# Ledger of designs, part 7: VHH binders against Ubiquinone biosynthesis protein COQ4 homolog, mitochondrial (COQ4)

Target 1, 235 residues: Ubiquinone biosynthesis protein COQ4 homolog, mitochondrial (COQ4), of Homo sapiens (Human) (q9y3a0)
Amino acid sequence: SDGAGPLYSHHLPTSPLQKGLLAAGSAAMALYNPYRHDMVAVLGETTGHRTLKVLRDQMRRDPEGAQILQERPRISTSTLDLGKLQSLPEGSLGREYLRFLDVNRVSPDTRAPTRFVDDEELAYVIQRYREVHDMLHTLLGMPTNILGEIVVKWFEAVQTGLPMCILGAFFGPIRLGAQSLQVLVSELIPWAVQNGRRAPCVLNLYYERRWEQSLRALREELGITAPPMHVQGLA

## First folded at step 4 (VHH; framework vhh_7b2m_4)

Design d71 (from d01 with F103I)
Fold by ESMFold2-Fast, scan of step 4:
Structure d71 (fold): chain B 235 residues (1-235), chain A 120 residues (1-120)
Amino acid sequence: as target 1 above (235 residues)
Amino acid sequence: EVQLVESGGGLVQAGGSLRLSCAASGFTFSDYDVGWYRQAPGKQRVVVASIYSGGSTKYADSVKGRFTISRDNAKNTVYLQMNSLKPEDTAVYYCAAGLDTYILGSEDYWGQGTQVTVSS
């Protein structure tokens, strides 16, 4: 029966039929405008339950992933010591993450809260995935333009199997001009797929304990190679 | 102190060739990725070509097949061979070096630039 209080902050209980309707509506809106991060979030929450359980189980089996699930670190302006990160050596994960945020004019706080996941731990997993998305741009060397976002979505689709990532990877390209589409298909998708298959699960990386690590050394550890071409400045 | 000095720019007719050089000092050059950027009047600076510490190279689509980047670690120098030059290649060309150049604009050191003018 109905319990007292929410499972977590912002939780909204929904029936299977309501989840189906939210998934259909959010998928249509996300395909129309992938910059509607709120609709991408709703799609992920309403369609990803089985995949989130698989990801959560993978995290439980990894020593670093298990620590993340237990301690539930968050990446936001309120949890990050921006002054400390700015004082780190050039080339460290923390310093380069801040450089990514500055160059691309993004904030760690610009994400919608989790609302439609009916399991508290799985709600954390999808929120962690959303917070880690900017770190993936840093690891892969991808900007936040349309082409860069699509490349990251191909990596995420291979890595996670989340329906929203698969949809973004396959249908996002319809928004590209002919030149960018050719570069994406011939160079960037093969590169993103290779790195996604080679790299260990990115949710198992305790980023908050690796701020001082060289980004170059971390990429070598993960098997992430340099992009085959520069994406910045392309449509 | 770190210094990057570009040379080899000048005036050339359309269809001609130029070779740019960038001499580096003050850091362990072989550990650094190096790239060539250009900035045309009234436009933003864009990447042209990059060469990584391991020797792999990357090019902007507009210059693929025409430009070749190379490096000589013994001489602490990077080169940009520019063939089949077009008037739209007219710009100030900058050399830049960084330990991690995956993300454009993350270069640690920049040269002062060298002017390339291609006349029709």
Scores: ipSAE 0.000, ipTM 0.246, lowest interface PAE 12.5, mean pLDDT 80

Design d72 (from d01 with G105S S106G)
Fold by ESMFold2-Fast, scan of step 4:
Formats: sequence, structure tokens, C-alpha cells
Structure d72 (fold): chain B 235 residues (1-235), chain A 120 residues (1-120)
Amino acid sequence: as target 1 above (235 residues)
Amino acid sequence: EVQLVESGGGLVQAGGSLRLSCAASGFTFSDYDVGWYRQAPGKQRVVVASIYSGGSTKYADSVKGRFTISRDNAKNTVYLQMNSLKPEDTAVYYCAAGLDTYFLSGEDYWGQGTQVTVSS
């Protein structure tokens, strides 16, 4: 209402009612097809504003998080030195991140732009969360199959409290077969919850300054334990 | 009944050391992440060191190698050992405890602050 122009690139001003309608529609679509990055993004933006403020405040309280908020690093093909990362030792965060991207045919550029967050700093926080999601797969040793995505969502729900992550954690299991559901409930959810409670907030990790760090040493620093089983090949 | 009480501040010469303590009561301290913050006159409050419930520690670049944060869960106390103090470390130091995980948007608990003055 101030009429000062856009807060950031791609910002779309919306009323509380419009946000409610977008949240309902995007939640329904994301549950139907979680591969719709645009709908998952809209759900996160329209339902998470209070949680984003809490996450931003957590970042301000952490030495690395405060630096991330100050410098606002981005993870994209234009900011990644792929040649440098490929030259790093096997087992380093950067090398394993590239391996994750290649094996899963994922690009760091496929994230939807932030549109429905009315605060520029909070818009950065949710954008950072989206860019960090692939790092969590690497950090937790989880594939991008449905079971792996649900495990990551349980970890993210515990860590962030974002409504989108809570919905994904609780309703995602509907898509699993009996064997995967049994493994999820008995082994993987307890593991994800324990790690989520123990680890510092994932938004407080300056990944771009840790590319050379061994993934094993990073996991030990964060208190993240190895998965209780391999989830690759479980449908 | 929730309370955080800082102590150990004072006047010290450049190059000297101080140990700050923060005693917590009224909540399950071992579940909380704890940080030390400082605020110099006319400046915003900034984080200097954090220690997480899992034991991980982090430091601001300005204090790295000079300050050490530790906790004693049996005593519900967190410590900040400050070595090689500089005049620019002069500030009011605050202890804060928060639940940054586990489905909660919890309030931070803050102490009242303790003054540290470093003479040149």
C-alpha cells in the first residue's frame, strides 16, 4: 500500500484472502503432485510467514547464520564453480553435492522464484531454504525417491516448523507401499527426528565456505548420524 | 520463574582475560541452544558465540581463536572464556537460550546483561 515499487524481483503483492486461496490450492496440488516445484513454493510462501520470521531470528542468533543474512549467498549454476568442485577430494561436501546432482539429474537452477512473501529478508530466507534442500539430501544420505523425500521432510519439519514441511512429512507417506511405510515409521522417522533435534538449523550452515570439508567431518560437527539403512532401491 | 543470570563482567586491561557465566533456572536447560551476544553503545546487538544442545559450537569471525564457549548441563550454566581482550570487545554481554528445533516457535529467554570494559 505504500506504492514504492517492487520489494524484490518477481514480488507479487497479495491480500490475506488471496494468500489463503493460494495456500489451499497449492496444498491440494502439492499433495497430488509433489514434483510441481511452483506449487510447493507457493504453499511455502503463503503459509510460512510467521515461521520464516522465526527462522530469520534463528539465523540472526547464529554466527554463520548472521553472516549468511548479511552476505546473502546464492546456490545456482552462475554462482557455483563446477570445475573447482569437481577437482575436490572424493568425500568432500562439494564433490558429493555434485555427485548427488549428477546421479539424480537435478539442477540447482530448477527452484521457483519467490513471489508471495511481503518482506525482502524473509523472501531471501525461503529462497535459501529451497536452495539448501538438495544439500540436505547429500548431508542425510537420502535419495530423491518418495521414501527419501519423506525422510528429508521429517527432518525439515523438525528443524524449521514450516507448514509445507509438516504437511509433506505427515501426508507424503500415503504414497508409500507397505514395506516402505513400515521402514519409515519404525526406523527412518525416529532417525530423522533425532538428527533434526540435535543438529543446528540447516539455514545456519554456510555451505559455500565448506565445500572442501569432508562430508564425514561435517556430519560429526553437526551431530548427524549415518542412516540406519540404505533407502536406495526401496520403493 | 524462568531466569538467566550473567556474571563475571568487569574492567580489564587489553590483552587480559575474563570468564563470563550464565546460570539458568526454571526450564530444562539441556534441551536449549545457548548463545552469547554483545551490544556496544550506539550499535546493534550481535551474536559472538553459540553452543547447541548437541554440543556443536560456532563463533563470530571477530572472536574466533580468542573466545571459547562451553556448557555444564548438570549446573545449568554456560560459560564464555574471553582471552586476548581488545578495546573493541567493550560491550554489555547477554546470554540467550532458545529452542531452535522440535516443532516449536519458542521465545528466547534473555539475561539482563553484564558489562565488559577493556582499557587500552
Scores: ipSAE 0.032, ipTM 0.520, lowest interface PAE 7.6, mean pLDDT 80

Design d89 (from d01 with D100E T101P)
Fold by ESMFold2-Fast, scan of step 4:
Structure d89 (fold): chain B 235 residues (1-235), chain A 120 residues (1-120)
Amino acid sequence: as target 1 above (235 residues)
Amino acid sequence: EVQLVESGGGLVQAGGSLRLSCAASGFTFSDYDVGWYRQAPGKQRVVVASIYSGGSTKYADSVKGRFTISRDNAKNTVYLQMNSLKPEDTAVYYCAAGLEPYFLGSEDYWGQGTQVTVSS
């Protein structure tokens, strides 16, 4: 009832009209600066409701995805045991994820909290998606330069159908020079789309139970192929 | 004309085995992911095993080591071999087929269910 408090931490209740206004404003800001994580998060929360329900239902029908929805693991600095990850064998998912974070100077904590989703389970789904984004860079072998981010967004758009991922995939390329754009269109988009269609939903991976798994074996399990070229050298 | 038909359910003593079959028709079975679900009285329907179009499998912790899922794409059939059955496995078992989430959307099909009763 009225005044009972939020559905979850940081929840802000909004009407459909208010969500429309937030979507318009955040879309304008995200197009102006696509690296503004807070605006990208607001766009995702306000425009993705139907897609989040589809993703949640897909997770429910997968044994690993259902377990994730039940236990609601989080990937953050407070939940990661960086010392344990560092002790894992070279080539393991956990060790390579840690290497990705260190090399690219990225923190798991850079993601904005979920605020504008009115369903607690759907709020978890979109938060999980945000937290696994860095795992996708590790799985796909993509750096965090502009070209690498666009390739990951094409994979995410195919995998999730989230409006924020579709917008990032289609409008991100406008920031690229002619050489990178040629490579993106001729090699990397086809590669990202093929892998996105072939791989099972990345939200159905219980990463926290796979830290010791070989990254090579995991890629084989998922049907993810090696990148057609070294993307880091093109930024 | 999409149809999923489960069979093989029945009554069995604890420690026994059953093999469930799910026959599919009316769609391109080989493109679909298939799962076995169960629903005990008064409880939510939960997934127990899944097999993807590519052949990889996943199991719920409660059935690992006891249940084996497999598929025969030539026969449009998926199987669930259930060994070392426990009274807690008593439920209606459902077969479901769906496409993984992707840009172009997804579609799900469900069977009518088959009863499995494990006596103590």
Scores: ipSAE 0.014, ipTM 0.552, lowest interface PAE 8.7, mean pLDDT 80

Design d91 (from d01 with T101R L104E)
Fold by ESMFold2-Fast, scan of step 4:
Structure d91 (fold): chain B 235 residues (1-235), chain A 120 residues (1-120)
Amino acid sequence: as target 1 above (235 residues)
Amino acid sequence: EVQLVESGGGLVQAGGSLRLSCAASGFTFSDYDVGWYRQAPGKQRVVVASIYSGGSTKYADSVKGRFTISRDNAKNTVYLQMNSLKPEDTAVYYCAAGLDRYFEGSEDYWGQGTQVTVSS
């Protein structure tokens, strides 16, 4: 008996059978409503183990990614200096991230904690992924409407291979009207896939040390191109 | 065959300098990201510097300002200029070349390592 307490805060140990049941249930719920972030989180934790190892290994090979794994920075209301971000130049990563949060009425603290990953380092990797999701909206210039979320999911699916991201990318489009679906398939998916394949792993960016960097310069560094159209206002 | 061959290691006094070289063969070097790693006795292997195919560089905090990584794609060679060496820089230094994209697979090539010893 290993009964030494949890591996990390909020860790809940589960058997393989329990993980299978959680995965099946959370997949059904996430398919029904992808805006249920708690169910999306459970699906990611219970089905992504092999993929998380690949992502961790990518981070270990990058000096910035290795520093992130070592130092375990967090993005939350308690770790963000909102006053400092507000004082940064227009177009800097920090100012544009803050603008994204304000315009879309999103809080860094709205994500569920990691519970069902049995490896402490992999638990950090999936938590980091969740915390940088809003940063991907900023990097890609995507709003939080249904179309924008689907585009980001296609980018994330290509970048991470997480089953939850693949599910969201593939089944999210069923919620779109015909015209948005046409734009998604003909313009936005090809753009998201191309950028996702070209860009280095976004988990290798120490965002907390890049707040002052211009968003344009960061996009150039990553090989991320401007969106083919403004998706704001599209359904 | 694919090979990475390190050279330039040796014994040096604290405060001194060394330049490591890594010669690549058997693959299209210019397409790969390259890094320098080190492993001290009883410790895990850690990355100290990397240079992307596009020329961007990254450094571990412990070597920032002292080490400089560079590449010469025409000669299929990457360099690590190490200045202001400290005893804690003593390690076996490894060159690694990789192309890492999730859906394209992972290709890693590693050198055999070169010993750097910094005396106090």
Scores: ipSAE 0.054, ipTM 0.522, lowest interface PAE 5.8, mean pLDDT 80

Design d92 (from d01 with L99Y L104E)
Fold by ESMFold2-Fast, scan of step 4:
Order: sequence, then C-alpha cells, then structure tokens
Structure d92 (fold): chain B 235 residues (1-235), chain A 120 residues (1-120)
Amino acid sequence: as target 1 above (235 residues)
Amino acid sequence: EVQLVESGGGLVQAGGSLRLSCAASGFTFSDYDVGWYRQAPGKQRVVVASIYSGGSTKYADSVKGRFTISRDNAKNTVYLQMNSLKPEDTAVYYCAAGYDTYFEGSEDYWGQGTQVTVSS
C-alpha cells in the first residue's frame, strides 16, 4: 500500500506542494468571505497538521479526551436527540445549545466533510473541533454575527493554536465598523484570551455526556467568565 | 534533566488502600498538567486521573469515586490516593507531566512506573 486507497470517507490524497497551494488559496478565500465554511475547512486541514498532533496528544493525556478519541462521538442532526434536549431544564447545556441554534438559525450539519488530512485520528480531531465550534458560542455567550465570530476565533486561537483560528482572529476585524472594533480591542480580545488561557482544552469535554449539566456550573468548571458586555446588538 | 519518580506501589488485598507519589524535578512543576496512567499485562496504557496546572481534576469512569488525585506545588509532588482497590486495578502505574503551547507543541515526561498488585 502506497497511499492510493481511501483512509476515510471523502479523503483526497495530496502532495506537500498541493497542500501548500490549497492552504494559500483557502486562506485568501476564507479571509475574503469567512462564511465560506468549505474554504475555512480546507485551510484548517492543510495548515494544521502539527497543531492537530498537539491537540490529539493533549486529548490522549486527559481521561475524558482519551475516551472521546476512543469512542469518536459525533454532533449532527442524525446523532442529536432533539426531543430529549428540548425536554431538559432551562439553563442546561443541551437546552441552551438548542436555543443557540434556533436564535442564530444554525444547523449542526453546516460543516464541510474532512478531505485533506492524511491521518485518520487527526481527521477526527479536526472534525470534532468543527462540531464543537457551535458549543463554544454557547459557552462564551457569543452570537454568530461578525463580532461574535471574531471573539470565538480569538478564544479558539489561544486554545488550539490552529492556523485557521489565528488568521480568523487577526484578519476578521478588518470587516468591523469603528464602534465594534474599539470594543473588540479594548474589552473582548483581552476577555477571550484570558478565558482561552484559563480554560482546559475544550476538545476534552464529552459534551454528549454533559447535556443535563447546568451551563453556569459548566462555565465555572471551565473557568469561563461572563462577557464584559452583550455582543448581540453591536455588529 | 527532567525527572519524574514514582513511589508507593506494592501488594495490597482487595478493599485496601495505597497512596502513590510522583516527585518531579528539572522543570517548573506548577506550569504542567500531570496525570496518572496504568498499564495492565497485555493491555494498552490508559489514563486514570489528571490534574491540571490550575487545580482542576478529571477521572476515568473505572476509578471515579475510589481514586483521588492531588498536587503539592511547593513540594513538586503529585499524589494518587487509591481506595477500595480491586484485582482489576493491578497494573504498573506511571506518572506523566505535559505542557502544551501554541509555539513549542507538547512534550510528555514519563516516570519509570511503580507496580500495584491487588490480591483477591
């Protein structure tokens, strides 16, 4: 075997040069239009190999993270019991996650399939990161407007070190108006960085086993503090 | 230079208790996450308990409620208090310390291991 066969569904083998070209092109496209989930996915897959190994190794060292790597749970409309989540108490992780999806008109299935990662376990890690992203909006209290996405990207950049998150954090602000940019730089970036540094790795949370947990209690467990201001009206 | 030295292993009867210690040297202990791992004959090495630099702890389902991990940063030591021991807890127990950064990556330092044998 010489790498010609598929490692997983949708896998596309690429050379180092091809990965470099895909990374450059997808980075430019993602910065131009960050709502292009397909370009953001390609950027993450082609630039994150070393960082994905670090994240995978971090998960292996954590009891909960190791279990996630072993069992490979997925977050999608086909794996979520929406009726069960809706029946949970107000303020539980599962109920607030559903509220986030409804308010922001987001589907758990908005993520592009993994194609350009040449290691099956690392392909799972980046897929898990993508599926967990909406959970981070819920944990941080951030909407999916441009300002909210940038704040989450600063948290993710500090937490994961993924090049796609760093690019989103540093170049995303270009699209903000003066008021939002001022608030981002003076209040929200310091807050996101502090929480990202304090919180344990979010990939080590088995969300599917914590649906009943109070969001407040989970935030306290993770050391995540309330945002310094409401972001929903600012972008 | 970096060294982790485990101690406290031994033979104990089912239902008994043991306390493992891991003494660290050669690095700034308070900056590192530390975990206890075990490897039984013919099985993969698995994590049983972790304690983060910030003091938060996590446990594997198989030991939750029976084992307690703690750290003393002043003494550069991490402990694993093992209560209500079962024959299936028989394994070599390893201490490991890791530090992840965006720029340097991760590095795991491992101890030599200490044998825990639980008789029925």
Scores: ipSAE 0.000, ipTM 0.308, lowest interface PAE 14.4, mean pLDDT 79

Design d93 (from d01 with G105D S106E)
Fold by ESMFold2-Fast, scan of step 4:
Structure d93 (fold): chain B 235 residues (1-235), chain A 120 residues (1-120)
Amino acid sequence: as target 1 above (235 residues)
Amino acid sequence: EVQLVESGGGLVQAGGSLRLSCAASGFTFSDYDVGWYRQAPGKQRVVVASIYSGGSTKYADSVKGRFTISRDNAKNTVYLQMNSLKPEDTAVYYCAAGLDTYFLDEEDYWGQGTQVTVSS
């Protein structure tokens, strides 16, 4: 249909057929290279409508989640006070998040903007999920190598039910060598699933108000346990 | 001053046992993840065993079932019990500690190392 103007910045209106084609193409690309955040983003936007509504409704019922939906905080280089994070105590969420970004050479700004979600609030929910993804690496102690990304996707799939996370969790392992695949199936998937079930919805965490909180204390609050093994350096 | 001091290394016959100790000072030991690394001449330093602040452990495949890592937070000490030693275990063993509770390769502190030599 002819439009009432843009719903939000970067919004691109698409038909159901166009969404299907984008979903198919982005799924193929995301499975081939899960580091392509743009393709993972398109897959999430084109396949996740029902799940995003469920997540949004869960956030509305949670006191902290409702505040996040109301205030719409963003995590990016322009919104982060890097000097403040660097001055925080060792072991705090903010300091460890900054350390994760530096060590893994990841930027908050590499995330693709939301384009193909036709509801402004749901567009925020999926954008929030993307911005929180790096925080989940910090919370779970997972590196950005292929194995670490797959473990985080299993946690996210259990937590959110987003089709992009489910696809990444189930098909990502095809990229792994035999040793990593054995470790993933025997130890890391059970660990990720258990933590995903125990933890409250990670979209309900107001990270920007928890920068000073001990990462250890936050993990205890969330019921996140230490990984059964060190993933860095596994092939 | 922050220090990690290793002890317990030495010469042992194949099939023998050694227990390495690493005494920590100058930081809140119970908050840190601790790992044992080893480096043979001409090879890269590799992780052997890790113990997280919460008590979870991880082992390299080459030592799994033979080595046991443990910690005593009251004594600020981490141990590596090495059983059924093989000549391939010959290396300098290093103790390392980090506040990133799962990325032990990015250690904040390192010990000086202790030599372990296993004769055939």
Scores: ipSAE 0.000, ipTM 0.150, lowest interface PAE 14.0, mean pLDDT 79

Design d95 (from d01 with L104R G105D)
Fold by ESMFold2-Fast, scan of step 4:
Structure d95 (fold): chain B 235 residues (1-235), chain A 120 residues (1-120)
Amino acid sequence: as target 1 above (235 residues)
Amino acid sequence: EVQLVESGGGLVQAGGSLRLSCAASGFTFSDYDVGWYRQAPGKQRVVVASIYSGGSTKYADSVKGRFTISRDNAKNTVYLQMNSLKPEDTAVYYCAAGLDTYFRDSEDYWGQGTQVTVSS
């Protein structure tokens, strides 16, 4: 325990050259396998500094976003009251989030810790983005299959400009069969782009204070339209 | 070249009302999110209300039900209607503008502020 301890629990200080090397290596690995959360996380942290600063500034301008930056809420199994969420009305954000987790067999805790961001507040912003990603699936009505993930990445790329989201949006489609690719290009990308432009920044939504809000009312508030088709069954 | 100019501040008694205006020039106002901030003496500047380029609004808990933010894109102006004013609302009020989506560098544009004083 010295007076030069880390900025936060998992922080690893790196030089600009080291960040460049990590970015190049993680980009190559993320393109090879975008489901490697560790490589996607490193790419996001090493290439996104200016974009994270912009997102942090957006949050500062919004009353709800500013409160999130002050209070630093976390979404994890230890912070979620699963019993309370299960008791909420069907169609509420909390109930639909639980349905998303159950149907897709996803845990709130499946996120790599932030390591390569040298600013404590920006480290929180990228961690918040990672934790909010599952809420975006719920909000947009997208499953975690490859088509659904690509649609969410197009929305996130438009919303955030994060390099990892741009990579996922641009290169993810190469993994799709012809039928899914046609649906993606003709219907889902236009829908995702339109909603991403129209909606306020999703990092400005205090999800933990909106569990009881109906998903329909929340979509209306954000200017998000329901999906043009059921993506869950597409192959 | 980019400028935000606040007006409408002044002295008012508790329970009174004021309407603040922020006139923007030098950028495409309709593309920008706009917020009202306030700073009381010896305190940090805090956000009060925001209005997005798409028209949705958000308010700090301390002003909900009393303040209303609106915008007129044809006039490049944002407004803050302040009702049921309290001595605690005494502050310099600033407007700030930023971009709705962030593929580009986003810098906040700030006004110079307008003083609001609420007497008891």
Scores: ipSAE 0.006, ipTM 0.407, lowest interface PAE 10.7, mean pLDDT 80

Design d96 (from c03 with F103W G105D)
Fold by ESMFold2-Fast, scan of step 4:
Order: sequence, then structure tokens, then C-alpha cells
Structure d96 (fold): chain B 235 residues (1-235), chain A 120 residues (1-120)
Amino acid sequence: as target 1 above (235 residues)
Amino acid sequence: EVQLVESGGGLVQAGGSLRLSCAASGFTFSDYDVGWYRQAPGKQRVVVASIYSGGSTKYSNSVKGRFTISRDNAKNTVYLQMNSLKPEDTAVYYCAAGLDTYWLDSEDYWGQGTQVTVSS
């Protein structure tokens, strides 16, 4: 009624108390069913404000990150030229990202929209994080099985400090069998933590300008090493 | 005591070249990411180029292709080679060193800055 539009599409303004209640409720629901992407998204948005400010400030200090904040690129089916990516050389970031999507039957559009972040730039940062998640699977060589998702969450928790990533990293392992849990704790968590601390912030990568770059060269640039074992089929 | 000392600033003609140096002391330089920032009068300080502890480099669009950042860990020094300088490159240039992690909300260490003036 004030005549002012929303800060961004789907924005729902909420008070700190309302954010606390949404966080508690979404945390309970996400723990019950982590495949409820809507509840996972709400938890991330309501608990991450300070962390999102830190991530935004890191992006502002990085030449590439600052450009991303300025230009606000999006990764979605409407912005991706899938035919162009398919024509790129094997081993390029774009070709391997497309292979990841196809093999794992994932769409760039499967993420819930941002609703509960009251700052437009921070809303972009968390949306960018969500869109970049599939790139992290590609960069780390991790499948979308339970073990692979947990490894990626450990990397993301170390990289971003987002509460949702920390919760996923620490509580995700409860869903693993004894063999996968042993491998996770003894090999994969140390590997993910080491790479997460070593690599520059992955939000500072302008992926849309790196489609032709060799994935191996990009991994070397980021200091990401090969996984200590093949994770496919372990979970 | 931690110090970053910039040098190499001065007056240069448009189209010319200049090399800035930043000498670090008092910390384990090789563990730190280093960046060059600039601030023109009345404008905010902006990042120009960054070099990470592993040696990878990044550049702002305004300087890409013209500026080159490099480091010599044995000498605890970072360099900014500036080619094809333009009047709009006129600014105070700052060297900053920090750990690029979520746990740091600003650069750990800053130099005092060195003035670069590009005449037309």
C-alpha cells in the first residue's frame, strides 16, 4: 500500500523475531527431511545475515568478485546456452558442468527462490551461492549421492561459514553406513577442509566467463587437489 | 612489528609504464594473499589486482591486459607492473595482505600508500 515494490522478486519482509521463528521451524523440518529444499532455503536465509555480509565484503575485495556483484550474473536454464556448452572441448568447465547436470539429472532451476533476506545485495549473494553449488560438485569431483553431498557441505562450511552448510556438514553424516562414515571421517573431511581453507572464495569465480577454461587448470588455480578416493558408488 | 612499505609511485606520462613494489616484514609473507588497491580523490578504495599465496592472479576489468601483479616470496615483496597508463589510473595505490577466509572481515595489514599521477 506504500507504493514501494519488493526489494527483489519473491521478497517477504520479516522482523528479527519472525526470522528466529522461521529459523527454528525450518531447522526442525530440514532435519526431518533435508530434501525439502524450501525449508533448507528458509533456514539459510534466516540464519546467515552476518555471514552473508562477510561473504559480500570478501567479494568486494576481489577483482572478479566485485565484478560479479556489479553485473549480477545468474545461472539458470534461461541464461545458459546449453548448445554452446555442449560444443565446448571435453574437460572445459562448461562441458564438464553440462555433463554433471546430465549424469546426475539436475536442473539449474531446482533451487527455491530467495524470500527472507532483507537486503537486495545479500539476497543476490545467497542466491549466487545456491546457483554455484553444482559448480562445486564439478570442481571437487563429487557425485550427488549422500556421501558426495556431505563432502561438498564440509567444503562449503569451511569456505562460507553459512550456518546451513555447517549444519549439513555436521548432521549429514548421521545418514551414512559405517563404511562410508569411516571413509568420510578418516579421508574425505580432512581433504575437504584442507581444500576449503586453501582455495580462494568460490563465490569470487565468474563461472559464466570461464566456460572455456580447462577444469584441471581451474582446479590448479584454486589449489583444489584430486579426491583421495573415488566416491561414486560408496553411498 | 608488521610493516608493508610501498614504493615506485610518481608522475608519469599517459601511455607510459611504472612498477610499484610492496616490501613486507614481520609476518610469514608466503602464507598471505596480497592485493593492490587504489583510491582516487573523492572516490571509494577499490581492488585493482590480487595475487594469492598459491600464485594465482586476478585483475579488475579496468586494468586487465595492462597491469601485471607478481610476488617474490624469497624477498617478501609483491609487484604491480603498470603499462599503457591512462589519466584515470591516477590514484593513491595501497598494498594489503590478508588471509582470504570467511573468518576475516577485512585485510590484516595495509601499507601507507604511494601516489601515482598520470598526466595527459
Scores: ipSAE 0.005, ipTM 0.449, lowest interface PAE 10.3, mean pLDDT 81

